# Miniprotein binders against Pyridoxal reductase, chloroplastic (PLR1): the designs that were tried, part 18

Target 1, 350 residues: Pyridoxal reductase, chloroplastic (PLR1), of Arabidopsis thaliana (Mouse-ear cress) (q56y42)
Amino acid sequence: CSNNTSNITTFKPLKLPLFWPWQKVKMGPLSVSPMGFGTWAWGNQLLWGYQTSMDDQLQQAFELALENGINLFDTADSYGTGRLNGQSERLLGKFIKESQGLKGKQNEVVVATKFAAYPWRLTSGQFVNACRASLDRLQIDQLGIGQLHWSTASYAPLQELVLWDGLVQMYEKGLVRAVGVSNYGPQQLVKIHDYLKTRGVPLCSAQVQFSLLSMGKEQLEIKSICDELGIRLISYSPLGLGMLTGKYSSSKLPTGPRSLLFRQILPGLEPLLLALSEIAKKRGKTMPQVAINWCICKGTVPIPGIKSVRHVEDNLGALGWKLTNDEQLQLEYAAKESPKSMIQNIFQTR
Below, E stands for the ipSAE of ESMFold2; O stands for the ipSAE of OpenDDE; V2 stands for 0.75 times the mean of E and O plus 0.25 times the DockQ between their complexes.

## First folded at step 11 (miniprotein)

Design f3 (from e4 with V9I V28L S32A; at its last look DockQ between E and O 0.85; V2 from the best seeds 0.83)
Fold by OpenDDE base, look of step 11:
Structure f3 (fold): chain B 350 residues (1-350), chain A 93 residues (1-93)
Amino acid sequence: as target 1 above (350 residues)
Amino acid sequence: MKIRVEIRIESDDPRVLRYIALLIKWLLEEIAKKYGVKVEVEIEERDGELRIRVEIEGDNPEALEKALEMLLFRIMYMAIELGADVEIRIERE
């Protein structure tokens, strides 16, 4: 009689966060959790090592996020590599559909997808069709936020206007509840805001690389413009692809292409990583929790990637508390003293 | 001093590969201008793959390393945002 001791992983009941229910943040007409989750890893084979065998784990991570009051999920129509193109939206749609029984009345899932500015999307109608294709993959009738994934201003300014008109048409057709942008710099952000405003379409969000590794003059200017214009800044890569986690060092690099980048950058992050570690220790928090909490304290909505239940649990620990102003300044000072920072996305405009 | 970078990018959409090739050329021009480095590039497209060989040359080691950092960061984000797989190898001479 072989006693198969089923290791019942006793899910320790997540201690209800100190501020349950979460204080929701306004994002145009929407009310979202103070943190969302990004799904860029879903279907990414080489950088993340996605396999379809991970889908159950991703579902559990998604459900745990919902149970803990997270209602903002960011995706894109371009997410998923090779034959897995659109996989992030497909998975998110599946998980939303299968989780309907977990939805207490108050947590409507806000899907924020991003439509790629592909060179072959030459008409507003083609861009609207991209929105419809996302709705089909998501298995929903209306998006929370339809986002332009990047600007084409630097290389195809005529296309950009067509894409902006596509956003207007998506909103007017009721395909999206709100409109957002990603990878817009200060100048282009003002231009699109004004363009949309003249058409009665409110710009609700701007998604940029914003973290302790990406808090330069441009990021601060974007934040200032967002605050002035009533735009909610969404912070992608709040953990700097994992550099701010404390899991990696020059002697302990990640696998894959990130190893090269981390080898180049990590030695120049010592002051920042030290400050993160010290504050984390003092607060009884993890370095990721501190780094995410900083993004929230700066008035952004961070969207760390979901990879597992453990990452969701760790990221949820970034909520229900705030860094003091002095702790924020200490982190910002340490970030400025660090000789290395994140480089802007290839698509980031001026 | 010279840095050689070999980049392999995979996508099932040849339109995406062509777009990536254009973006990489533009990126390399921006790197060359920004850091005052000489950049040579060869791009081959075959069977749903881009093979890109980049040579970055300059007399200032710091400029070369900054050029490399910009290349690595922007390629990684490009691959993420476009849903492409990317491999990178670096050699220094």
Scores: ipSAE 0.786, ipTM 0.918, lowest interface PAE 0.7, mean pLDDT 91
Fold by ESMFold2, look of step 11:
Structure f3 (fold): chain B 350 residues (1-350), chain A 93 residues (1-93)
Amino acid sequence: as target 1 above (350 residues)
Amino acid sequence: MKIRVEIRIESDDPRVLRYIALLIKWLLEEIAKKYGVKVEVEIEERDGELRIRVEIEGDNPEALEKALEMLLFRIMYMAIELGADVEIRIERE
């Protein structure tokens, strides 16, 4: 052939980013961004160093997340320490109310909160009242997702049934658009799914510690059950409390109680941290961005924390691209070859 | 071989502190059984604070370090989930 292909006019169609935050994913009856943000640090004084002088930067970080298509924000009625108990919900509610970008559109934000399974919450009405108290702190009329924060099955199974009925009542009274659970193991997850299904209540989400440091047999079983039953897994601690950031080493530990944990675990993570670093360099990304992207690749919705504008800017870089299957397998193999991992939350059941 | 752990937990709600104390006793029983270590605990509640002194003892250094790891992780997440401030100090022997 004597034709020269260089004479052909080329047209490059727009390539939309993978995991695009305006392409929402299903979470029961809800549509959410492929990544959300967690707010547990908002009011946590000793572990995360919260001070009220940080509120303006937190508000700017919240607005940045909204401007970039994030609509899922996770909080809990227990978040905030000491006199700041409930502060996480109060701040989130304030930022939603004051947001210029949400004028007339507050319902587009999916607020997920959690109700602690305290031993003094003994009636379904008390649990419903916990939801009303959360709505008051948030200054909104309806939650996106009301979540039971943990199961009491291991030590108070009769209480658990009362709390499940509380979730049903929250939904029937229109206080929540859907319900979820946190820290439910495989057995209890199937049980509450069946309980809610027979009562016509959508179980939209199961929130557990899920990451490259928390992908053992039980967590994979939870993921498999979620996939089969149409429940969206929400990944908390996607960065292993900061262990997957690449910021720390045995000679450069975080301040406070995390330093003790990092000293015990971080030396045993070398294969995983090297694989994260290698892939991050190859892709022109940060190690947090790779770790969060991996969670999204597994079909979960991760909720990294918000502490600053820079923190949100970095985490948003986890969106717009996808790890190859080979890169995912490399990370998973490196995690498996690492002698240490995260230990599960005391509240996670069988 | 012995590891001593001092834990301070603060909360404005004394019911939360008492719940944490019960959870810690349960946790320490599970740690002792799982890792085959001897665990002794003293818990004091005073003025919005728990002071918890734990001694973990055994002949296997690896079992002692794994017991410590479980204690640290479980206390950390308990404090996060219940909205309690936590400080931890470790002394190895």
Scores: ipSAE 0.847, ipTM 0.935, lowest interface PAE 0.7, mean pLDDT 90
ESMFold2 (binder alone), look of step 11: mean pLDDT 83; pTM 0.791

Design f4 (from e4 with V16L Y19F L22M L27M M76L; at its last fold request DockQ between E and O 0.90; V2 from the best seeds 0.86)
Fold by ESMFold2, fold request of step 15:
Structure f4 (fold): chain B 350 residues (1-350), chain A 93 residues (1-93)
Amino acid sequence: as target 1 above (350 residues)
Amino acid sequence: MKIRVEIRVESDDPRLLRFIAMLIKWMVEEISKKYGVKVEVEIEERDGELRIRVEIEGDNPEALEKALEMLLFRILYMAIELGADVEIRIERE
């Protein structure tokens, strides 16, 4: 219990910061900021409304992230819709190349990209060529992390072993510093870990939907396996596609196809959204900052999206502080009391 | 009781459209089994456009809405992961 009889309650700048960007975390052989940024929206025309006129603002947002010590950027060879296929990688590569702050230091940025497990990628050589195409779009000679975007075990199990061999070859050829996976469930994660370990290939990361809306038994099992095996969990959609921002309500929906999902799910999130709002007000933070900080408190590296300079400024405020254990439990209880949550990606396996 | 979902996707790559069609068929089979609802799928591909009509039918309105929620969520993440522009329309009977 605190008594606020003083007219001045101030944050003291002398406290040591928590989760500051210079407090890098291990991700296999890599050291990364405790939060990264995702670039799936770069080139996504319908879900995000991307237009090429936004590129200067995106570049400014990228530079702001760098200036504040963010070194992890996640992309994929599939990002960009229609004629803009691959645009996310092209933009990231352009921004890295043009950055004045990175002259002579381009290798300090950890680029994580993902290679789609398309059914027509049938040989390890084709998968290696997908990696080379990503390097060409990015205009870099080596990735930090090359990730298999999803497992084919559920629909093409023979293809999957070919893709795993492709990851081994990418590493052996020096195209990636480490490998990762995305959308791997507990069983497949253990299997690929053992496969790569016997071949001396560092599996540094597993990227899954992990948030206050996606922390069920299976996601917690994935987290436990990651902790046991020395794999860093990367949290995608830490804000539930925007559901945890406090920006939307039943009367204020996002534009485009997300409105359909928000209409179904958002009304059932009231206990969680109230808890987020209460803690945000108490800490002098925003709801996105609290939700992202929670992911970091769980030992994951969240990758919220980059949309604008203001968006990056807000997300950077998730760093430099830590939710108390009681605040974390309050959020988790509120999430469990909420009738709705996020459903797993179609690509997540067992 | 019926819910109809119309899904439209455009691509210059017919292999991507076929893969999307396969994924939607896979997801509706899982949804049908999980929620105990009947799901019918009609798929038409023409001139770089995929049109998919999904009809979800059952006697339990709650099961129908849960099936719709799962379908919508999986379509949106599929669209993100594949870099596809997806239009969705819903009609309830």
Scores: ipSAE 0.859, ipTM 0.937, lowest interface PAE 0.6, mean pLDDT 90
Fold by OpenDDE base, fold request of step 15:
Structure f4 (fold): chain B 350 residues (1-350), chain A 93 residues (1-93)
Amino acid sequence: as target 1 above (350 residues)
Amino acid sequence: MKIRVEIRVESDDPRLLRFIAMLIKWMVEEISKKYGVKVEVEIEERDGELRIRVEIEGDNPEALEKALEMLLFRILYMAIELGADVEIRIERE
């Protein structure tokens, strides 16, 4: 009796792509998914409660993002607290290298890291060395996007020019495929664009706080300037640190320092949270999915944080559909009627 | 009316602690100007730790609460962007 063990090749059901190839977004020379993922939580002990025992879960979350066509991952050299400084880049580099999904296509991943404008980075050469240190932690030869993490214009304007020259040198040396900025306001964004343009360096991206909690006149002006200058706007904190998730209330606060902030702000978000909940129910979506989809509809690339497989699954559900113009206006009206909003990052320039 | 905010920042890099101390001083000055509130700040640096006391004073309760909100948001984003651990306590007098 020859037991023919029929190798039932379990056809993994062809997961339909969550977005079409023509929905990819151009960032200078790069083509990225219409949503990226942020990794600021990786190595963050107090605000997120990171532990090294979570690394396997983070790897699974990263693989799930890749399997669904996400190829933009945002990090920074400053991410990771205390002894875990640079942990976000180390983990991202490890996960890219070990990825079974990539199958030798590691170069299809667009790593966008941000270099901190630390006061001790006084020379362009020191800033280029920060880029090299990021490449070493990431275990890659070239970055997708090298970003200035914030402007020093408000407190050290002479240092800012040195950092801009550092971006030029990173690009000229081929250490980065493109350059970007974070936390630049309208006026400072034009200045750095012009500075880079005169040196033959294209500014490909600007990263700002952009969400239903952060959609003021300044954000709209930044978006207009980005569209005029051919800069891609990346929206960080699309979920307002979790305030737009519907997971928290005055009776159910997050742990740590966010508890104080959420207790103060959440009661003043009731109109916005109601509109998010209503549209989410009507669309058969979650509140996070609606809030992220709004950022995409506004022509930005949102970078929600990866924390677990469940968060990736929820965030991926923001793709493959669009809010109507009426639904967008309803959300924007509810956000304006909300007496509380998100305050800009300390590093955000004018 | 007065709001006291106590902030504890931990870092193994004394340069980062000094930078955070500078940013806090700048933040409170901007808050004071924006909301018309009196803001006092005390900063103590110890090995691996900053202890910051911020006192916000004014006659308009709404201005005080907005000043507090601005301070909390800026501290949290500063902590995220710099990779610093922060504890915050609030007392109202």
Scores: ipSAE 0.837, ipTM 0.933, lowest interface PAE 0.6, mean pLDDT 93
ESMFold2, look of step 11: ipSAE 0.850; ipTM 0.934
ESMFold2 (binder alone), look of step 11: mean pLDDT 80; pTM 0.752
OpenDDE base, look of step 11: ipSAE 0.833; ipTM 0.932
ESMFold2, fold request of step 15: ipSAE 0.858, 0.794; ipTM 0.939, 0.909
ESMFold2 (binder alone), fold request of step 15: mean pLDDT 81, 81, 81; pTM 0.763, 0.766, 0.764
OpenDDE base, fold request of step 15: ipSAE 0.827, 0.803; ipTM 0.929, 0.921

Design f5 (from e4 with V9I E87R; at its last look DockQ between E and O 0.82; V2 from the best seeds 0.77)
Fold by ESMFold2, look of step 11:
Structure f5 (fold): chain B 350 residues (1-350), chain A 93 residues (1-93)
Amino acid sequence: as target 1 above (350 residues)
Amino acid sequence: MKIRVEIRIESDDPRVLRYIALLIKWLVEEISKKYGVKVEVEIEERDGELRIRVEIEGDNPEALEKALEMLLFRIMYMAIELGADVRIRIERE
């Protein structure tokens, strides 16, 4: 209904939701929208061109996501560069607090943040303090999901055990409703799952780069482990930093630092981009909507970024429909036949 | 054929800079192996800034350019993920 309506009401057709309540997914004790939004661009000047003058538009984009049933927002304590360190968490907290639609319902938003595995975080108490600092920046008393941002097993295995104990303490102290990990490879994922389970702490989520550009052997092994162990996979970079949008080609590259990556990868994506385009046209959708929908169809929760109201409007169109099995296989075959794929995050382990 | 690159990384936390310096050594070894080029790195820390001088050398100009582009992107991506600012200046011969 409209807040500006006079005493005379007008007939409005039923507004169908973008997704039904039963399409929400479980992440441990949490019920989340089948897509969330990432906030990496909030405070990221170099890669995404953030300026504080954009905050009002980001707030409008946040409200649009809420109005359409999105309740999962992902951030990190390291988001924001230089003097803007922590800016992503501060903005998200501000938008939650200022939202009129959330008055008395702030706990219905699932805030997922990540705590960087910095080498100076050497005690479980220090890691818990990182969580308290995130809560302060967010201006909330409890996170939905507290995530270890990456594993230190490859170079500091004793530190990693301390960080795992920090996750246990965050959970036991009620600072987080659930715990997760990011950038964990297949072997380390099983190890932390077993470690946490013996301490009465369920691992609810694993967040990795997962997309039609990042579905190689290791990423599929991670997904298989998540499916078997009841861990929800959260897919980051579902559009491959924009390579899956159809806005770019070998002769039309993005401006800025992304061009360094796109020059090497984008020309090798022709089979995949063609398949995306064909399915998008057939379904009356955009290529981003098809790529994000594919992640949803695989049983993952994608978290495309929020940069503008326009981007949120586009990404919301990934909801309310499903690719057929044949369409999914067509995309997967085209991705495997493409000579290039996305580079892996430096922090992902075995 | 040689390419010289100067990368400047800034952070309010000097511990972030030291961590980035360690990770850059791993990245340059990976790039050197993947593209079949020689990569040499000199890293200096001064007052809230890393000054990173990279020299990439090889006889295949295409491999040299691809190695440079990937190294720059991966350093920027990693530094941003850790909350640091990055400035890059490229010199070619």
Scores: ipSAE 0.780, ipTM 0.902, lowest interface PAE 0.9, mean pLDDT 89
Fold by OpenDDE base, look of step 11:
Structure f5 (fold): chain B 350 residues (1-350), chain A 93 residues (1-93)
Amino acid sequence: as target 1 above (350 residues)
Amino acid sequence: MKIRVEIRIESDDPRVLRYIALLIKWLVEEISKKYGVKVEVEIEERDGELRIRVEIEGDNPEALEKALEMLLFRIMYMAIELGADVRIRIERE
């Protein structure tokens, strides 16, 4: 009597995401969660206190995000410092590989990496090789989105054209499903869009600093251009490096390098922090959730950084609801009353 | 009034150090204009380290401190964005 132990593959019931339902958004040919996660903290010792002992915690945070339907993960080939160079992509690749059992058919992970415009990347072929090196670190055959990390127009305009041709070649070779840019201003964004369009390559995304601390004339113009051209705006630093969390004040500064910046911006930010706190209280939400939800309401895809399960849980609470138009206007008014905005990236173009 | 600081940036990639050095010169001009201060920078590369001596001069002490803090933050932020293994030591004179 051969006991055929029928391996009843107990289909673990698809745990509905804790913050379901939310609608996926289009980003070129891709369908992504209305929020992604940024991995800049992965391998970053100086700003974020990364240590290799945190890798298990980062994995748990990634898996929780994936289980809750997040499918957009932003990284860069420059993430991780020195000996940890490329650590963010290596970790993301490891976590994607080890989480294969968590992937329902509908939750294909979209990796959006950014290729640094290093001065020694002088040929389109070298830039394509940067893409291949990212694919190797990620242990995947194709990227979701290959992004130019910044423009060189301000200091090396001849190099920029070579990098644009590199993006074309990445797309034509099938190394990326879509192409994007980061830190492009309005004028350069139009130029690269037009260049890529003439080559039959759709520009799918523009990643800029966009938050209640970064909503100036330039950010609004970039958003308008993105809407007109069918480009999805990805908003990095939606929490202003943590300024919009309510954890810090002029009397309670963060430790490390962020203290230098926060000491200059936090004074006079009280109206915005108050408005965030009031709306958060009224909605039964956290200040980070409100600040992230604002970015979503403005039609962007925010990519808050993740470092722990707790940060994932808090950020996931930004989904499944919307700020009213009046609440958005209240926040935007309070943000305009702030005497100082966030500093822009050094590479942000016009 | 003058403020002097030394910043040390360590990286195992001399290409990154050289690029940081170039970008610091550009950043200094931006900070100088924004805060209305004179900024002088001496940069030495030695043994995988950038030694950056910064002198900030102006008549308003508050503007000098703000300029210094912003310059330091932006140098640090930039170095990290470039993936430099950056050990930054700030020595104030």
Scores: ipSAE 0.735, ipTM 0.897, lowest interface PAE 0.8, mean pLDDT 91
ESMFold2 (binder alone), look of step 11: mean pLDDT 81; pTM 0.752

## First folded at step 12 (miniprotein)

Design g1 (from f4 with V9I V28L S32A; at its last look DockQ between E and O 0.90; V2 from the best seeds 0.00; counts 0 for: SAP 70.072 > 70)
Fold by ESMFold2, look of step 12:
Structure g1 (fold): chain B 350 residues (1-350), chain A 93 residues (1-93)
Amino acid sequence: as target 1 above (350 residues)
Amino acid sequence: MKIRVEIRIESDDPRLLRFIAMLIKWMLEEIAKKYGVKVEVEIEERDGELRIRVEIEGDNPEALEKALEMLLFRILYMAIELGADVEIRIERE
């Protein structure tokens, strides 16, 4: 059944959208699709197996997303390994520029990028220059969202206010339409919100690991703060690095370094994986579609990765429907009953 | 009881390798305190490669397993966020 996904060469334009325009969500001054796509795999050679021979398929996948109303694409200045440093931004910029569907409308795509909080970025001007370098790689004049990739509070607390002022300057100079943060815990999230509000700069988004495998006390506190303050939570790793796809088992592991983690964690996910499978079958959906839909039902904007045309087609099927409240509770109960879960990114603060 | 982890990280920016080395030392200190395990680390940098050997020791097998899980998560997410090529080997005696 799962092998019936059409090849992109056979795809015809749909007469009706996968989701209606009124289903777009607010992120500060921006209106975004209820799901976006992440590009961290673009240029990551060992963890994700990126090769430049994949670029044509990635471009087709990008175009398919656009045709179906997706306008949010998340990248970072750090994405791309070795000689491919910055490659994710370069590829996204190329695909935007070459898109026939965006001819004359390239600024309707909401590009969200992230600026690494490297310890050598010590002045607000250096942080603004990182934004200019991202704009150059992307070949665009303005970002939708400029994001501080992580807080330095845990290892260089004095640096952090410099980076916050850098975000303010990016906004004031018109380099970004809005600002956001990634990997901010509940305490730091409140602090930067207050800092930016005093400066007239709305914090439009907070991006954290949020999924059926990452919904513990701290993540729920972050979500509650976002809901209260009007910040849109962007869910990264909505599929748990692939653990929620149903493709893998203890006998069928992914290639590369993920296999080590899957060997440790995947056996402890059986209650959740069974609940996902049962609901997917009941609804005529796939397990990724159910897991992504759950994030949408929670009021977050998930950003699954773009890997292939087939994966984008599958992920788009998370749109246009909603899990019932009972189905959401069933999944949440099964997640809590599972003895394993995801552990937070080292960069997430308190 | 001990678990040995070998981590290799490659970058053409020596500043990034030094930052990664600092992060690894910090995460290992946190893991040792959280799970009550002994952690020893040897870090070498050469020719655009960071080579890290970690030994995790303890009397509680469950604590060792949790320490390994946290280390694996932290390394993989760090590699994603920093755009670093990573290879990991786990060796058990």
Scores: ipSAE 0.848, ipTM 0.933, lowest interface PAE 0.6, mean pLDDT 90
Fold by OpenDDE base, look of step 12:
Structure g1 (fold): chain B 350 residues (1-350), chain A 93 residues (1-93)
Amino acid sequence: as target 1 above (350 residues)
Amino acid sequence: MKIRVEIRIESDDPRLLRFIAMLIKWMLEEIAKKYGVKVEVEIEERDGELRIRVEIEGDNPEALEKALEMLLFRILYMAIELGADVEIRIERE
């Protein structure tokens, strides 16, 4: 009796893509996934408890994102604490390089890094050198998007022009495929757009804090300007550092410095958290998935942080569906009724 | 009413610590002006460490709490964006 062990080739069911290629978002010359991932937690010791023993877990999380068609990864040259300065870019570069065997031909990774406007970057050449140092850490020849991390207009307006010229030079030298900004308010966003346009450099993205906790007049004005100028808004902190996750309460606070902030803000978020919970339950989704999906519905590209495979899985569940207009309005109403909103980043200009 | 905030920031780059100290002074001036609170600040730089003591004083409890919230939020994001480690303690009097 020859036991023909029929190799049941378990056809792994073709996992339908979480989003279709036509749902990719244009960002200047680039085509990106409707959601990206932020890597600011990579190398952050105190706020996230980063340890090098987590690198394998971060790699798995990155690969899972990539396998699901995520191609936008946001980083910065300033990410990584203490001796781990630049660790986020180093890890991202390593993971991109090691994942090349997993990439079917089609998904070019778009690296969007941000160059810090440090006071010691006084020349355009020094700022171009910051871009080169990021390329070296990332082990790539060209960035997808080179971003100015913040405007110096409020405290060093003369430096800002030098940094803008640095972006022009990065683009002209082919070090970046596109340029973007972060933490620009409405007025400064128009100014830099006009400055770059006169030099033949398209401003492709503006990264701001944008979420159900950060949807004030200024954020809506920035969104309007971005839509008018053909700039893609990237929304950072779509989950409000975790406040919109439903994982925390007055009785269950996060560890570390965030606990103090959450104690202050969470009691004033009850209407918003209730609306998120109700919609999440109705949709068979999680509160984070609803909050991220709202950012997508508002025409932004959210960049939630990656820390683990579980966080990637949770965040990927924000794709392949949309909130209705009524659900969006319900969330926006509840957010307005919430007496506490998220404060703007110190670097955000007017 | 008075709120005391102790902030400890660590970085191996003394240039970054000096920049953070400047930003903290600037943000505290903006907080004082925005909420009509009195702000006093002491900053001590040591080897790889910045110690900041902030006192926020005012007669309106709501203004004090809003000032504190703005301070906490700005410090946290500043530390994230600049890749600095931060510890914060708060005392109320």
Scores: ipSAE 0.786, ipTM 0.914, lowest interface PAE 0.7, mean pLDDT 91
ESMFold2 (binder alone), look of step 12: mean pLDDT 81; pTM 0.765

